# VH-VL binders against NAD kinase (nadK), part 232

Target 1, 268 residues: NAD kinase (nadK), of Syntrophomonas wolfei subsp. wolfei (q0aze0)
Amino acid sequence: MKIILVNNRFKENTEKKAQEIAGQLSALNVEVIIDNGLDEPYAGTVDFIMVLGGDGTMLRAARRYGQRAIPVLGVNMGTVGFLSNIEINELAEYLPLILREEYSLEARMMLEVAVFQQQSLLTRVFCLNELLLRSNSPRMLSFALEISGQKLEPYRGDGLIVSTTTGSTAYSLSAGGPIADPQLDAFIVTPVASHIINKRPLVVSPEREISLHLLEEREAIIGIDGQIKMDFGAENRVLIKRAPHPLLMVNLKAKPFFTSIDRSLQRQ
Below, E stands for the ipSAE of ESMFold2; O stands for the ipSAE of OpenDDE; V2 stands for 0.75 times the mean of E and O plus 0.25 times the DockQ between their complexes.

## First folded at step 16 (VH-VL)

Design MM20 (from HH21 with light chain S34A; framework fv_oberotatug; at its last look DockQ between E and O 0.82; V2 from the best seeds 0.77)
Fold by OpenDDE, look of step 16:
Parts: C-alpha cells; sequence; structure tokens
Structure MM20 (fold): chain C 268 residues (1-268), chain A 123 residues (1-123), chain B 107 residues (1-107)
C-alpha cells in the first residue's frame, strides 16, 4: 500500500503530524509520500490520500489529485468544516480500516474549469468547491452567461459563482446561494451583488456546460476555491463542466451534514 | 423495517452444488456491504465471506475454508445477495445467515441478520 | 488468524444475577470487538460494537468494556430472556473470527 499525506504547508503542526504519521505507516510497511507544498503534484501512483488539515487543505488536495480517482480521507486538525471525516486523534483507531481497505466512498462532483484567451486554452483546473468571477474594481461587471448554448440576459453585478453542491456551503452560501445536499450532483450559479434586485441562484444539471465572458473592457479576476487567482479580461472566456471524475471521499464515520450546518457555518 | 430472508438451503451430496439467496428489504440494498456467516449444528459462528457495494468496488473476500469453492454475488436490481456453493463438503453443513456490515461507525459489526437457511451435506 | 477465546464456555445463573463473560484475543484488536446474543433456534443479535457501544434497542443492563486483548460483557441484572449463548467477534483483520461462545443457563 502506498499513501500520500497532504498537509497544510502554512501550518507547521500539520507538517509535524504528517511526519509522525509517515513514520507510523512506514513501520507498518506502508510506503508514504508527503506533499507539504510540492511544486508539482506527486506523479507516482498511490492507493490512498490522507489530507491533514481543514477544508482548505482538502480543496488543495482535491485540485492536485482528485482527477486520479483515488480515495481521499479528510483528517481534521482543530478546524471546523465540511470536508473532514475524522479527527486527528481518531486516526489511530481507524487506521486498521484504512490499511485493510474497509472503508466506504462518497463521490463528490468536481468542476472542470477551462480558461481561454481567444481560442487558446490558458489553463484547465479541477476543483471541488467553486469558480468565482468578480470585479477587480469598484465598478460592476457586465458579463454573459450561457448554459448549454442558451444565452441568458446579461449579468450586471460584482460577480458570479459557479459552485458544486459540495461548495454550496462555501462562498456561494455567503452570496445567498442555497445549501445543497452534497450527495447531489449539480451546478449552483449564484450571483454576487447583482444589479437586478433579488436575482435568484440557479440550480443547473451536471450534464450542462456553463460559459462566462465579459461584455465590456473591465478588470476582473477568476478565483478557484478561494486559493487560485488569475486576471480575467474581455478576451478571456471560461468554460465550466462537470469533471470527468468525482472526488472519492472516504467515509469512515457518519457525518450529520444537515444537523451540523449551523454550528459549522458559524465557526467558519 | 429492515429484513433479510435467506432461502435455497437443503440436502446435497458431497461434491454437489447449492445456491443460496438472501432477499433484502427496508433499506437501500445497493449501498450495503453484505456478509455470509454460518453455524454448524451445535457449534459456534463462522464468517464465510463479504461483498462490498458496487460504489465501494464490489470487492469480495472469503474465509480460507471456502476460498475457491464459494462465490458471493449480488443483484442490486433485485435486492438479493447470493452464495454459490460448489464442491460441497460434509463440514459445510450449517445454518447460513445473511448479514449486513455497516460501512462506518460500528467497526464492521454484523448489525442485521436473517433467520438463516440450513444446508446439509451428507452421503 | 486472530483467535478469540471466551470464558467461561458455560455458566449457570439466576434471574437478578450479575453475569460477566470474558473474551481474549490472540493479539491486540484495539476496539474492533462486537458481542452477540443468540437465543435457541434464533439468529444472533448484535449487542455491543466497538467493544463498549450499546446497539440501538439493546437494554442498558448490557455493557461492554475492554481494549486491546481483553474484553468483558456484563449483564448487570439477568432477566429471563437473557438465557442464551453469547459470542464475541473481532473485526480487526480478516478473516473475521468469533469466540467459541458462552452459554448462559438457568440455575
Amino acid sequence: as target 1 above (268 residues)
Amino acid sequence: EVQLVESGGGLVKPGGSLRLSCAASGFTFSNAWMSWVRQAPGKGLEWVGRIKSKMDGGTKNYAAPVQGRFTISRDDSKNTLYLQMNSLKTEDTAVYYCTTVPKYDKFLAFDIWGQGTLVTVSS
Amino acid sequence: DVQMTQSPSSLSASVGDRVTITCRASQSITRYLAWYQQRPGKAPNLLIYKASNLESGVPSRFSGSGSGTDFTLTISTLQPEDFATYYCQQSYERPWTFGQGTKVEIK
């Protein structure tokens, strides 16, 4: 068995814990790779991904490794969130299940985000939560939204969020989007401070494609999972699709999503 | 109500074959891990094998005494678990129970059991 | 394989008695231990999981304790319906194995 540990590169305590866990796993004849902010994702094959940290670390791990269809376990280290399954102090007890492959999986839809300049692909990213288009100035954006070739009325506002159901409890929620069952596959399209009062979020089939581009020369940015930022201008377009592979989240312990939403959201 | 009902047991000669069925109701069968556990007359319990859900890979594992002779399978469209038993031996004589295996929280304890079906292997 | 050894193999008790059954694993299984009750002619029922967690619907007179290699099932006040055979089971590693059973008989 080969396991990659992904920790929070900005928190030394997670690194220390990763090293400790690596030692323990090695003692059990498990090969371990630690990703503590590697320049590039580890290119070798792995059987299991363990994420040490909070939701942010999980998002990073998902972007880096989620397309490989490898089981990913979130191990919480003192944070509140929705993406960890067990606590760090529980890991030792659940380790036998991991090593013996006695765990269940939950498929979480991811986004495939492609950013173009003219007809050229600038970047393609898989992400777990959302794509954000927002103004980089105090001025509102004017942008076009197309869903499966259907051109909607132009959007005017600070921006737009395209989120997975997993991401529904992230920035989309703060922007007024609905809370979605993470067991559903769907896009959530949430306006950010729309010029149209009470512009409603859209719940869109995962089978559809979403396209965004600016209708005027304005300074904008694209944000992905709140961690990746890139400039976005009139010559750029974004194409959003369901990722070809879901993130396979490991469920060792039942998580009461709906009953714990209030508590979790208040602490984020 | 969650229920498991075994069937297909009976008398068979050594070297013969038998197929057991377990009909599940009251829960989402397609998501469930299932096991067979057997009990020889007047004896204790013995794990036979386990099959995971399709989502979890549908992996099958068997106890050594039945490895290569028994096959576990499932038809999720029929909510039915199967145990194909080939090359039966006298020591395979037992009541065979269908069980669920919780995927989390209970550390793989068998929480739901059927009533069992008796398999007798005799000359 | 992990061997599970129960003690005693049988015991006689009266209604109202405190009954204790022990189970020992051949190696540490941490808390990967379950207890089952089997009444004559019936299928087993789960009583305790994770060594000490009471299964839903099981009377509170049943309790489990232990970790590692030594485990205990306790019936605080034996009731008429508690006369049965009890099994411990480890799920730490495959093959999953059971103890030989403890028959609780009426005195």
Scores: ipSAE 0.886, ipTM 0.950, lowest interface PAE 0.6, mean pLDDT 95
Fold by ESMFold2, look of step 16:
Structure MM20 (fold): chain C 268 residues (1-268), chain A 123 residues (1-123), chain B 107 residues (1-107)
Amino acid sequence: as target 1 above (268 residues)
Amino acid sequence: EVQLVESGGGLVKPGGSLRLSCAASGFTFSNAWMSWVRQAPGKGLEWVGRIKSKMDGGTKNYAAPVQGRFTISRDDSKNTLYLQMNSLKTEDTAVYYCTTVPKYDKFLAFDIWGQGTLVTVSS
Amino acid sequence: DVQMTQSPSSLSASVGDRVTITCRASQSITRYLAWYQQRPGKAPNLLIYKASNLESGVPSRFSGSGSGTDFTLTISTLQPEDFATYYCQQSYERPWTFGQGTKVEIK
């Protein structure tokens, strides 16, 4: 059996713990690849991904590995968020279930984000929480939103968030979007500081395609999961749709989403 | 009321076949992992096999004595678990119980049991 | 395969007695151990999971202890309804296996 351990190299405690866990797993004849974010994602076949850290580390793991249909377990290292399932001090006791694949999986929708310059594809990226379009200056943006070819009235404001249901508790929430059950597949489209009063958040079918482009020359950026930033201008367009594969999250313990919302949010 | 009710037991000759059913009620069957456990007359308990829920991949595992001869299946629309038993042997004579295997926090203990159905394999 | 050995195979006891049943695994199973009660003519019922956790509705006179290879089921004050056969079972690795049972009879 081969496992990737994902950690954050800038958090010394996670790096030390990743090495310790790798040693323990190797003693059980488990092959271990450590992904601390420095190198390119491991391209070979693996059976399981273990994420050591908080929601941010899980977001990186989802972007790197989420389209490969590999089970991913979030292991909390101190700060409990929305995406961890067990605590680090419980890991040893749960290893028999992990190694024997005696666990449940929860599918989480991801976004596929394609950014174009004119008609040429510049990049395609996947994300778990959201795409943010925002102004990169004090000036407001004027931009167009299309949903499956249907053009909405132009937007004017600081920007727009297109999130998954998993991302509904992240930036979308701060911008006034609803909390959504992460077991639902949907887009949540949340305006950021809209100049236009009737631009309300929208909940959109995952079968739709969402397109964004600027209506005038302005400096803007596209943010992905709050961790990747790309310049975005009048020559660009972004197309957003449901990713081909969901993130497969491992559940070893029940995590009742609705009763835990307040506790999880106070750590954001 | 949570309930598991087995049926389909009976007398069969060696080499024969039999299909057991387990009707479930009072819980969300489609989310559950299910198992068969048997008990030969006057003997102890023996695990037969387990099927995961469809959403968890529907994986089936069997004990060695029944591998290749028995097939576990489920019909979530009818809340029913099945055990197809082929090439039956006299040592398959037992009361057959259906059980649940909780996904979380009980380390795969068998928490809900039916009352069992007797299978007798005799020439 | 993990073999589970119970001791004793049977015992006679009176109402009010403290009863102890042991279970030994052929290798460490950590805490992947459950206990079941089977009354005569009835299906088994789960008593204890994770070696020591009491299943809902099970009287507090039942308790479980142990980890690794050695486990104990204790009935602190035996009641008339406790005359039954008790089985331990490991879930550490497939095939999941049971002990041979311990029959608790009226003295």
Scores: ipSAE 0.629, ipTM 0.843, lowest interface PAE 1.8, mean pLDDT 91
ESMFold2 (binder alone), look of step 16: mean pLDDT 94; pTM 0.959

Design MM3 (from HH21 with heavy chain G57S; framework fv_oberotatug; at its last look DockQ between E and O 0.74; V2 from the best seeds 0.77)
Fold by ESMFold2, look of step 16:
Structure MM3 (fold): chain C 268 residues (1-268), chain A 123 residues (1-123), chain B 107 residues (1-107)
Amino acid sequence: as target 1 above (268 residues)
Amino acid sequence: EVQLVESGGGLVKPGGSLRLSCAASGFTFSNAWMSWVRQAPGKGLEWVGRIKSKMDSGTKNYAAPVQGRFTISRDDSKNTLYLQMNSLKTEDTAVYYCTTVPKYDKFLAFDIWGQGTLVTVSS
Amino acid sequence: DVQMTQSPSSLSASVGDRVTITCRASQSITRYLSWYQQRPGKAPNLLIYKASNLESGVPSRFSGSGSGTDFTLTISTLQPEDFATYYCQQSYERPWTFGQGTKVEIK
């Protein structure tokens, strides 16, 4: 069995702990690849991904590996968010379940984000939480939203969030979007500081294609999971679809989303 | 109240077949992992096999003595677990229990048990 | 396969006695050990999971200890309803296996 350990290279205690865990796994004849963010994503076949850290480290793991249909376990190392399942001090206790595949999987929808310059594909990226379109200046954006070819009235404001249900508790929530059950597949489209009074958040079928482009010459930013930033201008268009594969999250412990929601939000 | 009720046991000749049923109530059967455990008369307990919930891919695992002869299945619309037993042998004579296997928190212990149904394999 | 060996295979005891049953695994199973009680003519019921965790509704006179290969079930003050057969079981790896049982009889 081959496992990737994902940690955050800028948190020294996660590096030390990753080495300790790698040693434990190696003693059980498990091949371990450590991904601390310094190297390119491991390209070879792996059976399991273990994320050591909080929601941010999980978001990076999802972008790197989420389309590969590999089980991913979130291991909390301090602050419990929405994407960890067990605590680091419990990991040794749960290893037999991991190694024997005695766990359940929960599918979490991801976004496929394609950014075009005119008609040419500039980049394609996958994300777990959201795409943010926002102004890169004090001036408002004027932009068009199309959903499966259906043009909505133009938006004016600071921007727009297109989120998964998993991302409903992230930036979408701060902008007034609903909290959604992460087991649902849907887009949540949330305006950011809209000048247009009746632009409400939309919940959209995962089978739709969402398109955004600017209606006026402005400098804007596309943000991905709050971790990747790309310039976006009048020559660009972004298309958003459900990603071909969900993130396959491992559940070793029951983590009731609804009974824990206030505690999880307060920790972030 | 949580209940598991087995049925379908009886007398069968060697080489014959039986289908056991386990009716479940008082919990969300479609989310549960289910197992069969048997006990030969005057003997100890022996795990027969386990089926995961459909949402967890419905994976089935069997003990070696029954592999290829027994098939576990489930009908979530009827809250019923089944054990199809083919090519029965006299050593399959046992009380058959259905059980739950918690996928969380109990390290796969068998936490809920039915009262069992007797299968007798003899000429 | 992990073999589970219980000792003793049977014992006689009086109400009020302290009873100790041991279970040995053929390899380390860490804490993936559960204990079951089976009264005569009845289905088994779970007493202890994770080697030492008491199942809900089980009297506090039952306790479990151990990790690795050696495990103990203790009944601190035997009651009339505790005359039964006790089984340990490992869930560390498939096939999941039981000990042969320990019959606790009235003296």
Scores: ipSAE 0.671, ipTM 0.852, lowest interface PAE 1.5, mean pLDDT 91
Fold by OpenDDE, look of step 16:
Structure MM3 (fold): chain C 268 residues (1-268), chain A 123 residues (1-123), chain B 107 residues (1-107)
Amino acid sequence: as target 1 above (268 residues)
Amino acid sequence: EVQLVESGGGLVKPGGSLRLSCAASGFTFSNAWMSWVRQAPGKGLEWVGRIKSKMDSGTKNYAAPVQGRFTISRDDSKNTLYLQMNSLKTEDTAVYYCTTVPKYDKFLAFDIWGQGTLVTVSS
Amino acid sequence: DVQMTQSPSSLSASVGDRVTITCRASQSITRYLSWYQQRPGKAPNLLIYKASNLESGVPSRFSGSGSGTDFTLTISTLQPEDFATYYCQQSYERPWTFGQGTKVEIK
C-alpha cells in the first residue's frame, strides 16, 4: 500500500503530524509520500490520500489529485469544516480500516474549469468548491452567462459564483446561494451583488456546460476555491463543466450534513 | 423495517452444488456491504465471506475453508445476495446467515441478520 | 488468523444475577470487537459494537468493556430472556473470527 499525506504547508503542526504519521505507516510497511507544498503534484501512483488539515487543505488536495480517482480521507486538525471525516485523534483507531481497505466512498462532483485567451487554452483546473468571477474594481461587471448554448440576459454586478453542491456551503452560501445536498450532482450559479434586485441563484444540471465572458473592457479576477487567483479580461472566456471524475471521499464515520450545518457554519 | 430472508438451503451430496439467496428489504441494498456467516449444528459462528457495494469496488473476500469453492454475488436490481457453493463437503453442513456490515461507525459489526437457511451435505 | 477465546464456555445463573463473560484475542484488536446474543433456534443479534457501544434497541443492562486483547460483556441483572449463547467477534482483520461462545443457562 502506498499513501500520500497532504498537509497544510502553512501550518507547522500539520507538517509535524504528517512526519509522525509517516513514521507510523512506514513501521507498518506502508510506503508514504508527504506533499507539504511540492512544486508539482506527486506523479507516482498511490492507493490512498490522507489530507491533514481543514477544508482549505482538502480543496488543495482535490485540485492536485482528485482527477486520479483515488480515495481521499480528510483528517481534521483543530478546524471546523465540511470536508473532513475524522479527527486527528481518531486516526489511530480508524487506521486498521484504512489499511485493510474497509472504508466506504462518497463521490463528490468536481468542476472542470477552462480559461481561454480567445481560442487558446490558458489553464485547466479541477476544483471541488467553486469558480468565482469578480470585479477587480469598485465598479460592477457586465458579463455574459451561457448555459449549454442558451444565452441568458447579461449579468451586471460584482460577480458570479459557479459552485458544486459541495461548494454550496462555501462562498456561494455567503453570497446567498442555496445549501445543497453534497450527494447531489449539480451546478449552483450564484450572483454576487447583482444589479438586478433579488436575482436568484440557478441550480443547473451537471450535464450542461457553463460559459462566462465579459461584455466590456474591464479588469476582473477569476478565483478558484479561494486559493487560485488569475486576472480576467475581455479577451478571456471561462468554460465550466463537470469534471470527468468525481472526488472519491472516504467515509469512515457517518457525518450528518444537514443537522450539523448551523454548527459548522457558525464556527467558521 | 430492515429484513433479510435466506432461501435455497437443502440436502446435497458431497461434491454437489447449491445456490443460496438472500432477499433484502427495508434499506438501500445497493449501498450495503453484505456477508455470509454459517453455523454448523451445535457449533459456533463462522464467517464465510463478504461483498462490498458496487460503489466501494464490489470487492469479495472469503474465509480460507471456502476459498475457491464458494462465490458471493449480488443483484442490486433484485435486492438479492447470493452464495454459490460448489464442491460441497460434509463440513459445509450449517445454517447459513446473510448479514449486513455497516460501512462506518460500527467497526464492521454484523448488525442485521436473516433467520438463516439450512444446508446439509451428506452421502 | 486472530483467535478469539471466550470464558467460560458455559455458566449457570439465576434471574437477577450479575453475569460476566470474557473474551481474549490472540493479538491486539484495539476496539474492533462485537458481542452477539443467540437464543435457541434463532439468529444472532448484535449487542455491543466497538467493544463498548450498545446497539440500538439493546437493554441497558448489557455493557461491554475492554481494549486490546481482553474484553468483557456484562449483564448487570439477568432477565429470563437473557438465557442464550453469547459470542464475541473480532473485525480487526480478515478473516473475521468469533469466539467459541458462552452458553448462559438457568440455574
Scores: ipSAE 0.881, ipTM 0.950, lowest interface PAE 0.6, mean pLDDT 95
ESMFold2 (binder alone), look of step 16: mean pLDDT 94; pTM 0.957

Design MM4 (from HH21 with heavy chain G57A, light chain S91T; framework fv_oberotatug; at its last look DockQ between E and O 0.82; V2 from the best seeds 0.78)
Fold by OpenDDE, look of step 16:
Structure MM4 (fold): chain C 268 residues (1-268), chain A 123 residues (1-123), chain B 107 residues (1-107)
Amino acid sequence: as target 1 above (268 residues)
Amino acid sequence: EVQLVESGGGLVKPGGSLRLSCAASGFTFSNAWMSWVRQAPGKGLEWVGRIKSKMDAGTKNYAAPVQGRFTISRDDSKNTLYLQMNSLKTEDTAVYYCTTVPKYDKFLAFDIWGQGTLVTVSS
Amino acid sequence: DVQMTQSPSSLSASVGDRVTITCRASQSITRYLSWYQQRPGKAPNLLIYKASNLESGVPSRFSGSGSGTDFTLTISTLQPEDFATYYCQQTYERPWTFGQGTKVEIK
């Protein structure tokens, strides 16, 4: 068995814990790779991914490794969030299930985000939560939203969020989007401070494609999972699709999503 | 109500074959891990094998005494678990139970059991 | 394979008695230990999981304790319906194995 540990490169305690866990796993004849901010994702094959940290670390791990269809376990280290399944102090007890492959999986839809410069692909990213388009100035944006070839009325506002159901409890929620069941596959399109009063979020089939581009010469920003940022201008276009592979999240412990939403959100 | 009902048991000669069925109701069968457990007359419990859900690759594992002779399978469209038993031996004589195996929280404890079906292997 | 050894193999008790059954694993299984009750002619029922967690619907007179290699099932006040055979099971590693059983008989 080969396991990659992904920790929070900005928190030393997660690094130390990763080293400790690596030692323990090695003693059990498990090969371990630690991703503590590697320049590039580890290219070798792995059987299991363990994420040590919070939601942010999980998002990073998902972007880096989610497309490989490898089981990913979130291990919370003192934070509150929605993406960890067990606590760090529980890991030792649940480790036998991991090593014996006695765990269940939950598929979480991811986004495939492609950013173009005219017809040229600039970047393609898979992400677990959302794509954000926002103004880079105090002025509102004017942008076009197209869903499966259907051109909607131009949007005017601070921006737009395209989120997975997993991401529904992230920035989309803060922007007024609905809370979605993570077991449901769908896009959530949430306006950010729309010029149109009471502009409603859209719930869109995962089978559809979403396109965004600016309708004016203005500087904007694309954000992905709140971690990746890039400039976005009139010459750019974003295409959003369902990722070809879901994130395979490991469920060692049942988590009541709906009954714990308030608690989790208040603590963030 | 969650229920498991075994069937297909009976008398068979050594070297013969038999197929057991377990009909599930009251829960989402397609998501469930299932196991077979047997109990020889007047004896204790013995794990036979386990099958995971399709989402979890449908992985099958068997106890050594039945490895290569028994096959566990499932038809999710029929909510039915199967145990194909080939090359039966007299020591395979037992009541066969199907069980659910919780995928989390209970550390794989068998929480739901059928009533069992008797398999007798005798010349 | 992990061997599970129960003690005693059988015991006689009266209604109202405190009954204790022990289970020993040949190696540490942490808390991957469950207890089952089997009444004559019936299928087993789960009593305790994770060594000490009471299964839903099981009377509170049943309790489990232990970790590692030594485990205990306790019936605080034996009731008429408790006369049965009890099994421990480890699910720490495959093959999953049961104890040989403890038959609780009426004195």
Scores: ipSAE 0.884, ipTM 0.951, lowest interface PAE 0.5, mean pLDDT 95
Fold by ESMFold2, look of step 16:
Structure MM4 (fold): chain C 268 residues (1-268), chain A 123 residues (1-123), chain B 107 residues (1-107)
Amino acid sequence: as target 1 above (268 residues)
Amino acid sequence: EVQLVESGGGLVKPGGSLRLSCAASGFTFSNAWMSWVRQAPGKGLEWVGRIKSKMDAGTKNYAAPVQGRFTISRDDSKNTLYLQMNSLKTEDTAVYYCTTVPKYDKFLAFDIWGQGTLVTVSS
Amino acid sequence: DVQMTQSPSSLSASVGDRVTITCRASQSITRYLSWYQQRPGKAPNLLIYKASNLESGVPSRFSGSGSGTDFTLTISTLQPEDFATYYCQQTYERPWTFGQGTKVEIK
C-alpha cells in the first residue's frame, strides 16, 4: 500500500509529525510519499492521501490530487475546520480501518477552470471551494456571464464568485451567497457587492457550463480557493465546468454539518 | 422499529443451491454496510461475508470457506440483502443471520441482527 | 487469521454474582473488540464495542476492559436475564473472527 502525506511546511510542528507518522506506516510496510508543498505533485499511483493540517492544506491537496479518484482523509492538527474528519491524537487508533479500507467515502464536487488567451488555452486548474473574479484596482469591472450559451445582462461591480457547495461556507457566504449542503452538486454564483445596485446569487445545475470575460479593458484577477492568483484581462476568458471527478473524502467519524453551522451562525 | 428478517432457509442436498433474503426496515438500508454471520447447531458464530453500500463502491468480502461459492448482493429499491449459496456442503449447515456493520465509531461491531434462517445441507 | 480464545467455556452462577469472562487474541488487535450476548433460541445482540464502550440500551452492570491481546467482560450483579452465551469478536483484520463462546448458566 502507498500513501501520500500532505502537510504545510510553514506550520511549526507538521514536519516532525509527518516524519513520525511516516515511520509508523513504514513499520507496517506502507510506502509513504511526503508532499510538503515544495516539490511538484507526486505523479505515480497511490492508494490513499492523508492531509495533516487545516482546510487550507486540504484545498491544496484537492487541487493537486482531487482528480485522481483517490481517498483523501483530513487529519486536524489544531483548529477544527469543515474538511477534517479525525484529530491527530486519534490517528493511531484509526489506522487499522485506514489500512484495510474499512471506511466510508463522501463525494465533494470540484470545479474545472480553464483560462484562455484569445483562442488558446493558458491553464487548466481544479478547485474545491471557488473561483473569484475581482478587480485589481479601485475601479469596478464590467463583465459578461454566460451559462450554457445563455448571455445574462452585463455585470458591473467588484467581481463574481463561482463556488461549489463545499465552498458555500467560504468567501461566497461573506459575499451574501447561501449556505448549501455539501452533499449537493451545484454551482453557486455570487456577485461581489458594489456601490451600484447588483444581482442576486444564482444556484445553477452542475451540468451547466459557465463562461466569464471582461467587457472593457481593466486589470482583474482570477483567484482559486483563495490560494492561487492569475492575471485576467480583456484578452482572456474563463470556462468553468464540473470537474470530471469529485474529491473523495474519507469519513471515519460522522460530522454533524447542520448543527455545527447553526451554532456558528448564532455567534452573530 | 428497526428490523432485519431473514428467509429462504431449508433442506438441500450437498452440491445444491439456495438463496437467502434479508428484508430490512426502519433505517436507511441504502446507506448501510451489511454482513452475513452463521452459526452451526450448538456451535459458535462465524463471519460469512460483508457488502458495503453502493456509495462505498459496493465492495464485497468473504470468509475463505465460502469464497467462490457464495455471493452477497443487495437491492436498495427493495431494502433487501441476499446471499446466493452454491455448491453447498454439509459443513454449511447453520442458522444464517444478517446484520448491519456501522460505518462510524464502532470499529465495525455488528449492531443490528435478524432472527436467523436455518439452512440444512444433508445427503 | 486472528484467533480469539475465550475462558471459561462455561460457568455456573447465581443471581447477584459478579461474573468475569476473558477473551485472548492471537495477536494485538488494539481495541478492535466487541462483545455479544446470545440468549437461548435468540439472535446475538451487541453489548460492548471498542473494547469498553457500552452499546445504547445495554444495562450499566455490563462493562468491558482491555487492549492489545487480553480483554474482559464483567457483569457486576448478575440478573435472571443475563443467563446466556457470550461471544467476543475481533474486527481488527479480516476475516472478522469470534471467540468460541462462554455459556453462563444458573446454578
Scores: ipSAE 0.657, ipTM 0.854, lowest interface PAE 1.9, mean pLDDT 91
ESMFold2 (binder alone), look of step 16: mean pLDDT 95; pTM 0.962

